# Ledger of designs, part 42: VHH binders against q9y6x5

Target 1, 379 residues: q9y6x5
Amino acid sequence: LPPKLLLVSFDGFRADYLKNYEFPHLQNFIKEGVLVEHVKNVFITKTFPNHYSIVTGLYEESHGIVANSMYDAVTKKHFSDSNDKDPFWWNEAVPIWVTNQLQENRSSAAAMWPGTDVPIHDTISSYFMNYNSSVSFEERLNNITMWLNNSNPPVTFATLYWEEPDASGHKYGPEDKENMSRVLKKIDDLIGDLVQRLKMLGLWENLNVIITSDHGMTQCSQDRLINLDSCIDHSYYTLIDLSPVAAILPKINRTEVYNKLKNCSPHMNVYLKEDIPNRFYYQHNDRIQPIILVADEGWTIVLNESSQKLGDHGYDNSLPSMHPFLAAHGPAFHKGYKHSTINIVDIYPMMCHILGLKPHPNNGTFGHTKCLLVDQWCI

## First folded at step 1 (VHH)

Design e21 (framework vhh_7zox_3)
Fold by ESMFold2-Fast, scan of step 1:
Structure e21 (fold): chain B 379 residues (1-379), chain A 121 residues (1-121)
Amino acid sequence: as target 1 above (379 residues)
Amino acid sequence: DVQLVESGGGLVQPGGSLRLSCVASGFTVSSNYMGWVRQAPGKGLEWVSDIYSGGSTGYADSVKGRFAISRDNAKNTLYLQMNRLKPEDTAVYYCARSKWLGDYTRYFDYAGQGTQVTVSS
């Protein structure tokens, strides 16, 4: 029987939520599986970049999805979360579902994971749902489980994406215990539904399941705003992305724009592209703009207006508030094992190992995840 | 109430051209993976060309550089422009909607009735 893997993402699930709220269903999942307490994501700590890093094992500068809003100066194309279907943006890497379909006679299935409704190197997930936020978790789960049980060639890799707790994290902020406890309880109930459905269909004992997320969340405030219009007239530049990492395309000399920005606020760092810290691995891609502004944790960059966001992400990936967790259960994984930290790019080579696939060159290190796996020696 | 209706087939001499059309109803062509497959006399189905919702196109090696797939979103119509036709291009050509149409997995949700293309002198 070929190994099977279901990869589940709850967008914006900060690792520290596990310590501050009750998750009875997730706790039962972890008790019989493994937990990685912190996953160090890639910079910038945004949804599209990190979801693509999970399935490619690459830093953003290498896979090409460098933000949720991008501009390519050569082709004059624009990317956004509402305009993300052009394969041009996704073709700088090969995601695991493409490798799964091409290396063996196998199928992949997807319920709304970023990129799965886009043909990448002329290959789209064998079964997929076009992105639609209005589709319920239950409908996504019904489709995934149907495809796992009824496909030929067999579905060996499946993905499932859910927008919470990210949407509520933005609306309420992670410090709103009353609203966040309600949202997180609903997510835990969905995890319970997932496990129950897999058990009822006879999939649970032979399916590897990973539950993870792309980033965390930090508290923002109307008292922590950086008004970019007070720094520079908008006629001097084109704004490609705003907050908390602003991507600036100068309309005049780059040095002149840099000089107008560099001392504007004590709560943001201003970088010429070549001066972006090496530790970010955020420099070697044409989609990274000539000037990048990075706000301090909890600060929001605005254009002469208030922000409606009480929580945000995208900040420095060294910040624990930006880190998600990873939990896993199945025949490939130990039972009751806890691990401290892995890098988000390490997930890809681990998944390739579980599926018996040869990984494309990547930035992950298989050694970092081998202690999670029953068929590996972790000395 | 999904319907695919092909037209444009016929008899043509080697080196000639034909344009196949496929009118779709009950769904939008621009939001779906669409393709052309063919079946030569006494042979199995062969994938010819596809176009994904995002506009990316693919072609079988046997037709690359000679055939062009396109769509007209306003008319909800898929096209296959066939140039420099050869006797080996003789087949019934089907317009199809699928989740994925590759070498290893050929899964069609819906297909039309087909249109006959004959290339002979």
Scores: ipSAE 0.000, ipTM 0.105, lowest interface PAE 23.1, mean pLDDT 88
Fold by OpenDDE, second read of step 2:
Structure e21 (fold): chain B 379 residues (1-379), chain A 121 residues (1-121)
Amino acid sequence: as target 1 above (379 residues)
Amino acid sequence: DVQLVESGGGLVQPGGSLRLSCVASGFTVSSNYMGWVRQAPGKGLEWVSDIYSGGSTGYADSVKGRFAISRDNAKNTLYLQMNRLKPEDTAVYYCARSKWLGDYTRYFDYAGQGTQVTVSS
């Protein structure tokens, strides 16, 4: 039988939560599998871009989902979480569920993973749920696991997405021990439910499961605000994306806009598109706007208003606070092995290997994950 | 030996409340998938509610918002709080453990003797 893989994402699960909070179920999962303590995600460290990087192995400039909010100057189209259904935005890459779906005697399933309810390259998973935040984890889990268990052709790749602890991180801030303890306890319980469901269906021993996240969360404060209105009139530009990485579309001369912003705050770097640091791999896409503002960790870019968020993400991807973790269990993985770090784009070639898929060209390095796999030599 | 013993049923008026209890022996409630099912007169078994070992809960549409499943780990007991009861809720209620789930159907391998719930004016 072909290998099976379930990819699970808990949005905004910062890596160091594992050190600062207790996760009995997740720890049991890890004990019987592997853990990557820190996963370096892609810049910008936002939900849609990073989830698509996980399943494509590509940097944002390559797969074309460069933010949660995007604008294409040629077509005049807009992308947002409430407007993400146009294949135009997704077709610059081929996600793994499409690759899998196109194989003989295989099918893919998805529960609300970004992009899975959109036909990409005219292909959509055989089984999927339209995104609906009101749908419980249980319902998502039940559908995914049932599809994994009973589908024909068999589901060999499935994705499962959950919005926590991201939403709560935004609301409470990651440093709120009381509230975040409660939230993270619920997450651990959901992991317990996942494991139990798999065991009850007889899937646990044969299914490869990856539990990961797209990004972390940093603490924000009303005392750390960057007010753009103090530096430039809002009539001089269009804001395509805001905080902590603002995408600026000038309405006047770009240089003039740049000059007005470049010294706006010592806690914000301002880049012309061509000057964006290479390490971000965030330059070679038309969907990246002419000017990018990058706030320092914990700083919030605002437009003459107070921030409502006590936590946020999207910052420099080198910051530990932005990093998620990866845990995995199943026939393909060792038991009781911990690894320090990988790049988030490394997950894709690993998953392709597990599933026996030929990967599309990607930015991942298979060698970075060899130590996690039983059929590979650890170097 | 596995045993489940339900209690707390009775006669209640429409709009009233009852709390059912289920004491388990021979296994740990918190480590198992547990649920409540009911059988009304002349009808088949109907799933009411369940709880995963992790704590997630599910409810039939007919009882959603009115019933709440919970457990006390120390007492190895499962509960069903039933509020805003309706005549349609009249049934024998069974506590049950699921050892296996097959297909799209919940499978329970053990159940108690049941407790009668009657909702009538």
Scores: ipSAE 0.012, ipTM 0.287, lowest interface PAE 8.1, mean pLDDT 93

Design e22 (framework vhh_7zox_3)
Fold by ESMFold2-Fast, scan of step 1:
Structure e22 (fold): chain B 379 residues (1-379), chain A 120 residues (1-120)
Amino acid sequence: as target 1 above (379 residues)
Amino acid sequence: DVQLVESGGGLVQPGGSLRLSCVASGFTVSSNYMGWVRQAPGKGLEWVSDIYSGGSTGYADSVKGRFAISRDNAKNTLYLQMNRLKPEDTAVYYCAKPYGERLYSTFDIAGQGTQVTVSS
């Protein structure tokens, strides 16, 4: 019978939360599985880009989801969360559920993972839920487990996405121990529910389960604002994305716009597209705007107003505060093994190996995840 | 001070129309991602519609083709035009600005809500 994999994401789960809060259910999961303490995500450290990198193994410049808000200068299309169902934005890569359905003629199932309610290369997840944030974790879990047990061809790849702790991280900030403790305890309880449901249904012993996230969270403050309106009049440019990475489309001379921005704040870096640091792998795509502004950790770019966000992400991917973790359990994984770091793009070729799929060309390195797997030598 | 104030709800017959308004203060509607969520009696919050700072809009499948979200930047007001209303649209409607990238159950700013009742 083919191997099965359930990939679970808790949006905005900063790696350091594991050290600062109690997770009895997650600790029990890890005790009989593996933990990667830090996952180095892709730049920009945002939800849609990193969720698509997990399932494609590609940097954002390669898979085309370069931000949560995008503009394509060639087609003049605007991307926002509301446009996530337009295949145009998603068609620059082939996500693992598409490969799973086409290579092995097996089924995929999805509960809210970004992109899974979109036909990509004319292929949509065999079973899916249209994105709706009001749908409970319990309902998402019930659908996924039903599809894992009651499908033909069999569901061999399933995804489950949950919006917390990202929403609360933004609202309270990661340094608010009282509020974050309540939120993270609830997430740990959901992990307990997940494990219990899989055990009850007889899935636990033969299912590979990965629990991960797309990014972390850093503390922001109303004392750390960069007012873009103090730098440049809005008539000079179109704003495609604001904070903490601003995407600037000049309406006139690019050099004039750049010169007005470059010395406006000591707490942001201003880049012409060709000058974006190579280490970001964030340059070679038409959806990356001619000028980007990158705020320093904990600084928020605003348009002559206050910000109510006490936490944010999107910052430099070298920052540990931007890193999620990865935990996994199942027949493919060692028991009680701890690993320090992998790149988020490494998850895709590892998942392809577990499922017996041939990966599409990707930026991940299978060797980085070998020590997690029972069928591999880790030297 | 940051505040959202909804209005425009009421009792309407099936097939009727209502326009909801949300007046924002303390921040600029045109520069922010915002939307409408609703809560039917005894149910959880349901996302209805949203609008990004750049003007892109989205709609729940249940309201597509019937509802239209818009904003008036000069009045700093967000609108929801509701046409061909159904009994299933009966809910308290909230104007919301999320903390994160999506309209979740946790909101940064939410108003008091405005009651919409569709019955005959």
Scores: ipSAE 0.215, ipTM 0.620, lowest interface PAE 5.6, mean pLDDT 90
Fold by OpenDDE, second read of step 2:
Structure e22 (fold): chain B 379 residues (1-379), chain A 120 residues (1-120)
Amino acid sequence: as target 1 above (379 residues)
Amino acid sequence: DVQLVESGGGLVQPGGSLRLSCVASGFTVSSNYMGWVRQAPGKGLEWVSDIYSGGSTGYADSVKGRFAISRDNAKNTLYLQMNRLKPEDTAVYYCAKPYGERLYSTFDIAGQGTQVTVSS
């Protein structure tokens, strides 16, 4: 039988939550598997871009999902959370579920992972759920595991997505110990439910499971606001994406807009597109706007209004607060092994290896994950 | 020792109803993930329904809308109400709890199960 892999994402699960809170179920999962303590995600550290990086192994500039909100100047199309179904946005890359789906005697399944309810390169998972935040984790889990268990052709790759602890992180801020403790306990319970369901169905020992996240969360405050209206008239530009990385489309001369913004705040870096630091791998895509504003950690870019969020993400991907973790269990993985760090794009070649898929060209390094795998030498 | 005892099976005509019971001993039903599985002749075990410790329920597509899983905490008993039964539902039904660590026996099965036969 071909190997099977379930990829699970708990949105906004900051890596250091594992150090600061108790996760009995997740710890048991880790104890019998592997842990990567920190995963360096891609810039910008947002949901859609990073989830697509996980399943493509590409930086955002390469796979084309460069933000949760995008604008294409040629087609005049917009991308957003509420408008993400146009294959135009996704077709600059081939996600792993498509690669898997196109293989003989294999199929893919998905429960609300970004992009999975969109036909990409005219291919969609044989089994998927349309995104609906109201659908419970249990229902998502039930569908995914049923598909893994009974499908023909067999489901060999599946994704499962859950919105917490991101939503709560935004609401309460990651430093709210009381509320976040409650939220994270629920997450751990869901992991327990996942494990129990897999055991019930006889999948646990034969299924490879990766539990990861797309980004972390940093504490925000009303005392750390950058008001753009103080620096430039709103009529001079279109805001394509906002805080903590604002994408600016000038309506007047770009240089003039830049000059008005460059000294707006000491807690914000302003980049012309061509001057975006190379380490971000966030330059070579037409969907990246002419000017990018990057707020410092914990700072919020606003217009002439206050922010309701006490936590946010999207900041510099080198910040530990933005980093998620990765845990894995299954026949492909060691037991009781902990690894310090990998890049989020490294997950893709690893998953391809596990599934016996030929990876598309990607930015991942398979060597970074060899120590996690039983069939590889760890150097 | 963990024990499960199923009952309530029988012969029923298509469209009929049955209520299966599973009495557990050695553990608390309400504190554990529980489920029903079935095995038809010549087929492997098939997941039918489950209930999480928190109370959430799940159903196979083949039984959704027809079957209902529930539990009585006082009796430490798991139930499966089966309505609008079909010949395809004919199987031995087992009450199940996942093992803590092993797939060998993926879940605790009483061993005897209860036979459900749907036939005109």
Scores: ipSAE 0.000, ipTM 0.225, lowest interface PAE 11.9, mean pLDDT 93

Design e23 (framework vhh_7zox_3)
Fold by ESMFold2-Fast, scan of step 1:
Structure e23 (fold): chain B 379 residues (1-379), chain A 120 residues (1-120)
Amino acid sequence: as target 1 above (379 residues)
Amino acid sequence: DVQLVESGGGLVQPGGSLRLSCVASGFTVSSNYMGWVRQAPGKGLEWVSDIYSGGSTGYADSVKGRFAISRDNAKNTLYLQMNRLKPEDTAVYYCARTWYGSKDFTYDYAGQGTQVTVSS
């Protein structure tokens, strides 16, 4: 009776991959659903920040997950994506699964989506898996579909996260057609498995499914390195995050550190926190450090060493290479409709509408997604 | 029971300043997307400024650099500081709560407004 939604993320799925590789299963999904060709993500274009923006509708400065590695100057806490389960980091926003559980006695289910194994405002996803990259897509899918069919109160919102093609994008780079073709073929097969499983279990007809991603990927090179050690000595600052956006906490006067950095490389921009471009919406949070370095696309910031990364992300969110896509299918969505662009923060109010939830205050614009929805008038 | 009460409007000369206040009851200002919208005589509704619960602010190009939105959480009150006022700023000013950004002209609650007149 209540509407249901499954939100699926394939980490690092650059929008342009759809034009350069064959996706027969995804193409069949889109043919009977909708496609948004580009999703403009939030800055910085990293995994944890953008995944939290999808489910909160907020810029990073507002939801507080401002990087994959963070330092909070007020509390002196440090965040790492490897093992940090402290609710402190996540409590500056209310993600959609929390709102879903607090309205009309509904349940949420989660397979590995960032934040879902953490109690946020004393509320954890009703069903969840503790993050473990070794757990197969099949096991994640089995748990999600079991919970969608066999829960009381009913699961109305479910999430599923998969680490590819991001891991392979870093290892091989997006220009490695041979390796990327193999990885993307596997992902398309997983999408085929997802659709087949939902059909077999009788879920497909009445379930809204969104397939999206958090960011894209750009090609890096050993010829495009910025050696921070050539600019400034390690003793003058604490490094909170390195590449391609370096977060610098000065141990000496901020102006002195800034002056040592500002002209060091033509391939990075150096910002005092107050001078970070307004269009980034990356300024108003204690976890954003006093000095931020932003590398140009394809450039890697290093500390007197080579980089093994052939692909990376985190760059300027205006870059098409940083953009993911969004595809959706289900009773809420039109069939065979293609849309050019939405903002990643627009996904949250759209999902709230589909689920009949009152959204928490957010940076998204519902009007941007109206043309995707059957119950809305598109003008 | 939600109520928004604006005050602080009045007659001011070009180049002058006014501070508008909006007292909210029935909900918490700090937990909501709040904004100011205005309606000039014979014209439609225009978004002026907003503030998200996390503190991020937005401004219409016509007021950017002259107006500042703020809140006092202890008083459950939203403010709009208006500097270097122009005759074009003459309007009824409404504070509003929205589910989305106020740029959408989507408000679930708005006050009754306060008149601002900028004239010699």
Scores: ipSAE 0.000, ipTM 0.139, lowest interface PAE 19.0, mean pLDDT 88
Fold by OpenDDE, second read of step 2:
Structure e23 (fold): chain B 379 residues (1-379), chain A 120 residues (1-120)
Amino acid sequence: as target 1 above (379 residues)
Amino acid sequence: DVQLVESGGGLVQPGGSLRLSCVASGFTVSSNYMGWVRQAPGKGLEWVSDIYSGGSTGYADSVKGRFAISRDNAKNTLYLQMNRLKPEDTAVYYCARTWYGSKDFTYDYAGQGTQVTVSS
């Protein structure tokens, strides 16, 4: 039988939550599988970009999902969470579910993972749910596991997405121990439900399961605000994306806009597109705007209004607070093995290996994940 | 203990055929990315063909349509059927294993090689 893989994402699950909170179910999952303690995600550290990086192995500049909000100057199209269905935005890469779906005697399934309800390269998974935040985890889980168990051709790759603890992280801030404890307890219970469901269906021993996330969460404060209105008039630019990485489209001379912003705050770096640090791999795409503002960790870029978020993400991807984790279980993985760190783009070639798929060109390094896999040697 | 042992090489006339075999031990051929590479006299290593764990295959342009890579899972053996051989196919052929995602097609393990000589 062909190998099967379920990829699960809990949005905004910061890696060090594992150290600061109790996760009985997840710890049991890890005990019987593997853990990567920190996953270095891609810049910017936002939901759509990072989820697409996981399933493509590409940096944002390469797969073309460069933010949760995008603007294409040529087509004049806009991308947002409420406007994400145009294949135009996704077709700069081939996600793994498409690759898998196109194989003989295989099919893909998806529950709410970004991009899975869009035909990409004229291909959509055989089974998928249109994104709906109101749909319970249980319903998503039930559909995914049903498809994994009863489909023909068999579902060999499936994705499952859940919006927590990101939403709560935004609301309460990651340092709110009382509220976040409650939220994270619920997440652990959901993991328990997942495992129990798989066991009940007889899938647990044969299914490879990856539990990961797209980014972490940092604490914000009303005392750490960068007000752009104090530096530049609104008439001089269009804001394509805001905090903590603002994408600026100048309406006047770019240099003038840059000069007005470059010294706006000591807690914000201002980059012309061509000057964006190479380490971000965030330059070579037309969807990246001419000027990028990057706030320091915990600082919020605002206009003439206050932010209500107590937590946020999107910051420098080298910051530990932005990093998620990866746990995995199944016949492809060792038991009781912990690894310190990988890059988020490394997940793609690993998944391709597990599924026996030829990977598209990608930025991942399979060598970084070899120690997680039973069929690989580990130095 | 990982080991790859190639066989099946030899002398053949142009237009002839050979079938190379590679027996693996210490790992499962069907669960890994496998390939054939060759080194001609005075030349560097050249990629010839590969097969993914899922069964997808690839071929260098120079051998496409003439060579066929396959495997026998029961025997844990990789094969290279070489038809319509040409003098330029003369080389030591190596069976190799690698991981996915290698930008340089670098293999992590190879056998001792088997000599293929195509000459009239």
Scores: ipSAE 0.000, ipTM 0.247, lowest interface PAE 14.3, mean pLDDT 93

Design e24 (framework vhh_7zox_3)
Fold by ESMFold2-Fast, scan of step 1:
Structure e24 (fold): chain B 379 residues (1-379), chain A 120 residues (1-120)
Amino acid sequence: as target 1 above (379 residues)
Amino acid sequence: DVQLVESGGGLVQPGGSLRLSCVASGFTVSSNYMGWVRQAPGKGLEWVSDIYSGGSTGYADSVKGRFAISRDNAKNTLYLQMNRLKPEDTAVYYCAAKGYDLRYSWTDYAGQGTQVTVSS
């Protein structure tokens, strides 16, 4: 049989939740598999960018999904969650499900992973669900397992996305131990359900399963707001994205807008595009605006208003609070192995190796994940 | 500005070998995706081979087993070793670089090309 892989994402699952809460089902999964304790995600640390980096192995400047809200200066197009199905936004990279379908005459299946309901390079996931947050985890799992068992050509790559704990992290903040404990216990129960379903269907022993996330979460407060309207009049610029990374498109000369912003708050950094730190790999794309504002951890940029978010993400990717984890189980993976850190872009070449696919150009380093795999030597 | 300069083409008899070279400036061969694309007389562009930043290589079915792509990081040079050449391999060969897969599109980062003619 060809190798099979199920990639599961729990949005906003901060790595240190694993140390602060009990996860009996996830711990059993890890005991017979592998754990990467921290995954260093890409900047900006947001859902759409990082989910696309997982499946392409590319930094955001290379794959083109540079934020959850974008503007392309060359084509004058605007991107938001209401028009995320325009292939234009996704066509700067080739995600793994497209590679899987085109190289090996295999099928791909998707339950809600960002980009899977979009034709990318004229190729859409063989089996997919149109994005709808109201669809239960159980229904997503039922569809994925049905497609894994009953497809021709065979489904060899499948994805499953779930919105928690991100939604609750925003609503309650990650420091609300009572509410977060309930949410994380429910997620652990869903992991238990997933393993049980795969075992009942005879899929468990021959399926590679990766459980990961796109980013973490940090505590926000009404006491930590940056009012952009106190810095600059809105007539001077168009706001493309707001918080915690503001994307500024000047309506006057760039230097004048920059000078009005550069000393406005001690809790944000103001960058001209060419001055964005190289370590962010966030510079070489037409969708990255001429001026970027980066708020300090836990600070929210607002427009003369309050913020209702008690938790947020999007901050500097060097912050441990922004890091997710990766756990994996299956014939490709060692049992009971723990690894400290990989880069989120390393997941893609590892997955290509497991599936026997030639990876497209990527920023990952296969060597970083070798110790996780039974068919590879460490170092 | 990225500049790619191809060399090593020429006239060769069927069954012969040639090695093409591509010297890059303003671009680091070892850190980036690169490849070779060709255009035969009166035909469209055809992807031939590529190499990823991590060192993984790919080949078109028409050249698999006969051609080998490699790079010399110290010389910032990409190579294409062509063995057991056929008349059907006659084409202008271009060195190309882009942010994603060469099989789906051509980019402005191509060089001037080098002519390969396989004939008696």
Scores: ipSAE 0.000, ipTM 0.105, lowest interface PAE 21.9, mean pLDDT 87
Fold by OpenDDE, second read of step 2:
Structure e24 (fold): chain B 379 residues (1-379), chain A 120 residues (1-120)
Amino acid sequence: as target 1 above (379 residues)
Amino acid sequence: DVQLVESGGGLVQPGGSLRLSCVASGFTVSSNYMGWVRQAPGKGLEWVSDIYSGGSTGYADSVKGRFAISRDNAKNTLYLQMNRLKPEDTAVYYCAAKGYDLRYSWTDYAGQGTQVTVSS
């Protein structure tokens, strides 16, 4: 039988939550599998970009999903969470579910993972759910596990996405111990439900399961605001993406816009596109705007308005607060092994290995995950 | 000792209804993940329906809209209401449970099964 893999994402699950809160179900999952304590995600540390990096192994500049909100100057198209269905945005890369789907005697399934309800390279998963935030985790889980169990050709790769604890992190801030404890307890219970369902169906022993996230969450405050209106008239530019990494499309001379913004705040770095630090791997794409603003950790860029968010993400990907974790269980993985860190793009070649797929060119390093795998040497 | 005892099976005509019961002892129905599975002649076990500890329910596509899983906490009993039965529903139905104990280990439970036969 071909190997099977279920990839699960809990949006905005900061890595250090594992140290600061109790997760009996997740810890049991980890105990019987592996844990990567910190996963360095891609810049910017946003939902759509990072989820696509997980399944492509590419930096944002390469796979073309460079933000949750994008604008293409040539086609004049816009991308957003409410407008993400145009394959134009996704076709700069080939996600793993497409690769898998195109193999003989295999199919893919997806429950609301970003991009999975869009035909990419004219291919869509045999089984998928249109994104709907109102659909419960259990319903998503039921569909995914049913497809994994009963499909022909068999589902060998599946994705499952859940919006928490990101939404709550935004609402309460990650430092709200009372509310976040409640939220994270629910997440752990959902993991319990996942494991129970898999065991009930007899999938647990043969299914590889990865539980991960796209990014973390940092604490924000009304005392840490950067008001762009104090520095530049809003008529001089179009805001394509906002805090904490603002994408600026100048309506006047770029240099003039830059000069007005460069000293706007000591807690914000302003980059011309060509000056974006190389370590971000966020330069070589036309969808990246001419100027980007990067707020310091915990600072919020605003337009003469107050932010209601007490937590946010999207900041420098070197910040621990932005890092998610990865846990895994199944025949491909060791039991009781913990690893310190990997890059989020490393997940893709690992998944390809597990599934026996030839990976597309990617930025991941298979060597970084070898210690997690039973069939590899840990060197 | 944990025991699950199924009942309510029988012979019914197509389009008919049955209500299966699963009485649990030594096991709290309301706090555990439970479900129904079935095995038709010559076939493997098939998942039918489940109920999470939180109360959420799931159904196989083959039974969705026809079957309803429920529980009575006071009676510590799991139910499966089966309506609009089809010959394809003929199988032995098993009550199954997965428990997560205080030691953070999983335990499987199942009953002896009850025969459901749908035939003209």
Scores: ipSAE 0.007, ipTM 0.227, lowest interface PAE 10.2, mean pLDDT 93

